# Ledger of designs, part 2: VH-VL binders against Integrator complex subunit 8-like protein

Target 1, 198 residues: Integrator complex subunit 8-like protein, of Dictyostelium discoideum (Social amoeba) (q54vk3)
Amino acid sequence: MNKIFGVKIDSQQKKRQQSNKNLTVFNNGRYLIYIGDIHFDRKFHREALRYYLLGCGLETAFYSDPVKTSVTNSKYLTFLSRRIFDCFYFLRAPMQAIVVSQFFGNLNQTCLVSFKIIQEEYYQLDTNYFQYIWELPLLEILLTTFTKQKDLKKIYLINQIISNPIINENNHPDIRKNFIKNTKHNFWKAISSNYLLQ

## First folded at step 4 (VH-VL)

Design c11 (from t09 with heavy chain Y103F E106W; framework fv_tocilizumab)
Fold by ESMFold2-Fast, scan of step 4:
Structure c11 (fold): chain C 198 residues (1-198), chain A 122 residues (1-122), chain B 107 residues (1-107)
Amino acid sequence: as target 1 above (198 residues)
Amino acid sequence: QVQLQESGPGLVRPSQTLSLTCTVSGYSISSGYYWSWVRQPPGRGLEWIGYIYHSGSTTYNPSLKSRVTMLRDTSKNQFSLRLSSVTAADTAVYYCTRDEYSFGFWDAFDIWGQGSLVTVSS
Amino acid sequence: DIQMTQSPSSLSASVGDRVTITCRASQSISTYLNWYQQKPGKAPKLLIYAASSLESGVPSRFSGSGSGTDFTFTISSLQPEDIATYYCQQSYSTPLTFGQGTKVEIK
């Protein structure tokens, strides 16, 4: 049960809608976000997610050929990431939610929300999404939790990710930046395949 | 480290406009958060006045809405409060503060300026 | 507007005592409740957010609980530096509103 979390999100959406009446709106993607919010308020999280992902794709070109995607609208992505995070959490996809928390633009917030999810939802963490974690502090949280749980398989998988020199080395910032960009695009491609095409 | 500091006249005459500026250091006001004003009359409690979002959009307390204007100056990293037609009831310490709206987590006034006393008297 | 009512308006306790303050909202606000500490001549300081979450750097003797309309703030072992006025605040909807405050003094 996630009653308290669900009520908080609903209340935040009401508060946001009041203030957003005064904001400049982008017509294209904003309509899809609006439709997503209607479904979200009705507890139809999968349908809400679908509309949020379509809005994200139209604004960021995530659904085009990833090799050709050079534009990332960080403001729009951050705005959407919080809504998409909520959808994954309520759909009981905690690992996908943890990956999306990396898009918040605030690493401290990423670690705080992820720590809580990891503590509460440990047994539901889908290992196929471990490959989309690039923030070292988040990998350390996962490793610490798996070590306490004595989960040798998950310890092994996280250690493989941490052992990647691109993730663990800060000596070549451009290489790390490009790696993260490709990881983000591959994540959204995987999510679109799993949630829009099914 | 993010810091907020109020500045402006400490004395305003009745019927005039109260003007205060909040200078933010350590964070760009156009990058996020809601930036708020809260006041406290001497010996009384706290009253929220309004906030301005990083985009420039504003929301005001309905009890003060007809008299309140908030603006931002991104080049100076400042946001300001104007309260028109002041009376003795507007005498208070005025605080600027940062308010985070967060889906998964919290919305609270986490950083406060030190406060500026404004006295409304003839 | 959502009205916030605090009890008591003031209290006196000894060092080491458990101190409890309550806050009631005029309608359900879920867990959108914050607690602030204000020392004389100083700005308020955030202690608790989301009803029960302790702000970074705040001592563990401070805690909060509750949801809906009834909320509690507790200091498990009162220290001399805890002399202050404490305020609850709802962030559920605008206008944002505060309780009237509770003054905590050492006897």
Scores: ipSAE 0.000, ipTM 0.442, lowest interface PAE 14.2, mean pLDDT 79

Design c20 (from m08 with heavy chain G99D T104E; framework fv_mosunetuzumab)
Fold by ESMFold2-Fast, scan of step 4:
Structure c20 (fold): chain C 198 residues (1-198), chain A 120 residues (1-120), chain B 112 residues (1-112)
Amino acid sequence: as target 1 above (198 residues)
Amino acid sequence: EVQLVQSGAEVKKPGASVKVSCKASGYTFTEYYIHWVRQAPGQGLEWIGWINPNSGGTKYNEKFKGRATLTADTSTSTAYLELSSLRSEDTAVYYCARDFTLPEYGMDVWGQGTLVTVSS
Amino acid sequence: DIVMTQSPDSLAVSLGERATINCKSSQSVLFSSNNKNYLAWYQQKPGQPPKLLIYWASTRESGVPDRFSGSGSGTDFTLTISSLQAEDVAVYYCQQYYSIPTFGQGTKVEIK
């Protein structure tokens, strides 16, 4: 059900729609998380991920404007992103896990877990997911680690992301917000294609 | 100094509830999970559950599911364990302990413990 | 859930001699992606909370004396104290964190 991640509408209408959807489907979302937890406890991480992604889609967190919905201040969304992070980590998808850590709502936590994963899983980092990193401190951690490893290719790729003018603080705030929104949408679209169908 | 400081001893009647606090200091509270572990007099360690203070997300030992409730207040850097429907078998020292966000460093800092006595 | 079994229940060792504690898990605690064992060892002295000694089966926690070492992989693990000192009298626990955390029943180490 990747169609859930393709919904685009006006930000105000989206916010009203998200509030109504959260109210009407709250029990369904929690039920899916519960079923996901059962699979996770049985070490069926891919099936757990599927249910977490469906729950996330139904709660509309990842296909709406995250900034307008205050997703970083939502305890439920932060909890769900942690579950999805755990699934990617155990599925040998460390770079996807690092991308998901940006949704934790605490940048220090994002940087600490990402640093740990980068050190432990260096050779498993899929460079196709570098494009989904938008937090500057996390990009700096990646750059520092790749420089220490003398990995010229990865240094080049991260520098291309850092040099993107949209990430520059001198840009209008709305441009950066729109870029992050599109980056989040594109990430969940890619993940849905790869994981919801198995 | 990194430390976890727990509330004082409690004496409760069977069927009552108890709420134990664990105040963190010297580190960023949201970067570590808080585990709750109990130890009956002269017995071993029994894991109750953990909470991620950043998200409020929790996991429970099935034995305590429905009786234990873990919460955290990030504004005061305090974690709480509430245990309901107390029985004499719940008499134990209750510990809180921190563990790095993804549990791989083990529980490196522990509270001093809170003795909960359940008796008529 | 994973069951942890320690042996022996108690152990008496003379000062300066080697103490060996065994821990067995009902399932492998080896995470294949990083080749690490989700296994920790704790020391508990009377009236005190447990203290972390070893994590990742063999990595010594900062400040822990080098006479403490951990070994093993998968389902069978060992904590070794190469030269027992008086301050090492305690109960020792193994703990897995591969899934929902579980502890062994503990091994009491005392001086002969």
Scores: ipSAE 0.000, ipTM 0.444, lowest interface PAE 16.5, mean pLDDT 80

Design c27 (from n06 with heavy chain E101L E107L; framework fv_nepuvibart)
Fold by ESMFold2-Fast, scan of step 4:
Structure c27 (fold): chain C 198 residues (1-198), chain A 123 residues (1-123), chain B 107 residues (1-107)
Amino acid sequence: as target 1 above (198 residues)
Amino acid sequence: QVQLVESGGGLVKPGGSLRLSCAASGFTFSDYYMSWIRQAPGKGLEWVSYISTSGSTIYYADSVKGRFTISRDNAKSSLYLQMNSLRAEDTAVYYCARDFLYSSGWLDAFDIWGQGTLVTVSS
Amino acid sequence: DIQMTQSPSSLSASVGDRVTITCQASQDIRNYLNWYQQKPGKAPKLLIYAASNLETGVPSRFSGSGSGTDFTFTISGLQPEDIATYYCQQYDNLPLTFGGGTKVEIK
């Protein structure tokens, strides 16, 4: 067996590779995700995150497409949300992880993992990311936890978000949808600046 | 000899559950991405799900997302598909397939397939 | 999702004939296309990978060509054992998608 990036390749795959001049290493988003998995398995969480974000096409939005379009139309983002969540958690960015959990497409899972992180990593919660929370049940979990901790400043910050009429009131669906879309856009713009464009 | 053998198919009522298994032999199972592909009676092929070498990356077709769970046990050289909330339209022969990658290029082809196992969802 | 359209859905030909099947992608997939053969009651078998490369052990009468959105699969000199349904499959993006299949029968 031969090894490539820690992956063993049998003689059949190696023969195909040698005979095919049309294959390219970096022409497919799925390949970038595969490289990300290799880094993740080796505990290189920052490198894994970089490849996952590249595979989602988020970096391309800064150079050719709006980030807003990449965020709303990325088929990979939902599938990779748990893996990106894990990267942020292991990089000691628990608040970013909690924000990413909103992309899981399962609110019960979002609340369960976020509750656990909030309990375990309370003192590492970066308040600058509170603005990127839009799910009301998650905001209520944060408020309840901060109230039990008697953390007046965090209570105040979460109450400012909860009191936003767009989040709590029965408004026209398009208004809430556009607000959430812009919140997602701003989050991934901030993440790309902090983790990709170093 | 390189082969994949599926098992676990059968008759189940709508809303029921079923667990499919795929046993691999003749190659280093832990080095390959693995997929489940299905085929409804008299119809074409439909990709269902894949799982990366370590199980760290998993993807599902929209038609099964939230109901099916793919998993693997590299120590046992086995692939699994847990199917919950089964519907009549899930009736199909389910194939286990090996995926492969090239070091100097990207290639996603199913070069080894199992014999298939029939799942019938009927009341 | 990338849609793969195969033509024709079925065809009948005589032994020794040249058979051509086409596959059209709804968007540019470069050369990221495979062809599979499925005989009645059996699992599919890989014949062609990356649009034009013959899989090991596959007879030379099978060939593939094309790039971008238009692809062709050809059997030069149809043999009785070639009676099967043939499928194209793209791997440019997720979800992975197959063509509807082309059933090849003998007259």
Scores: ipSAE 0.000, ipTM 0.473, lowest interface PAE 15.7, mean pLDDT 81

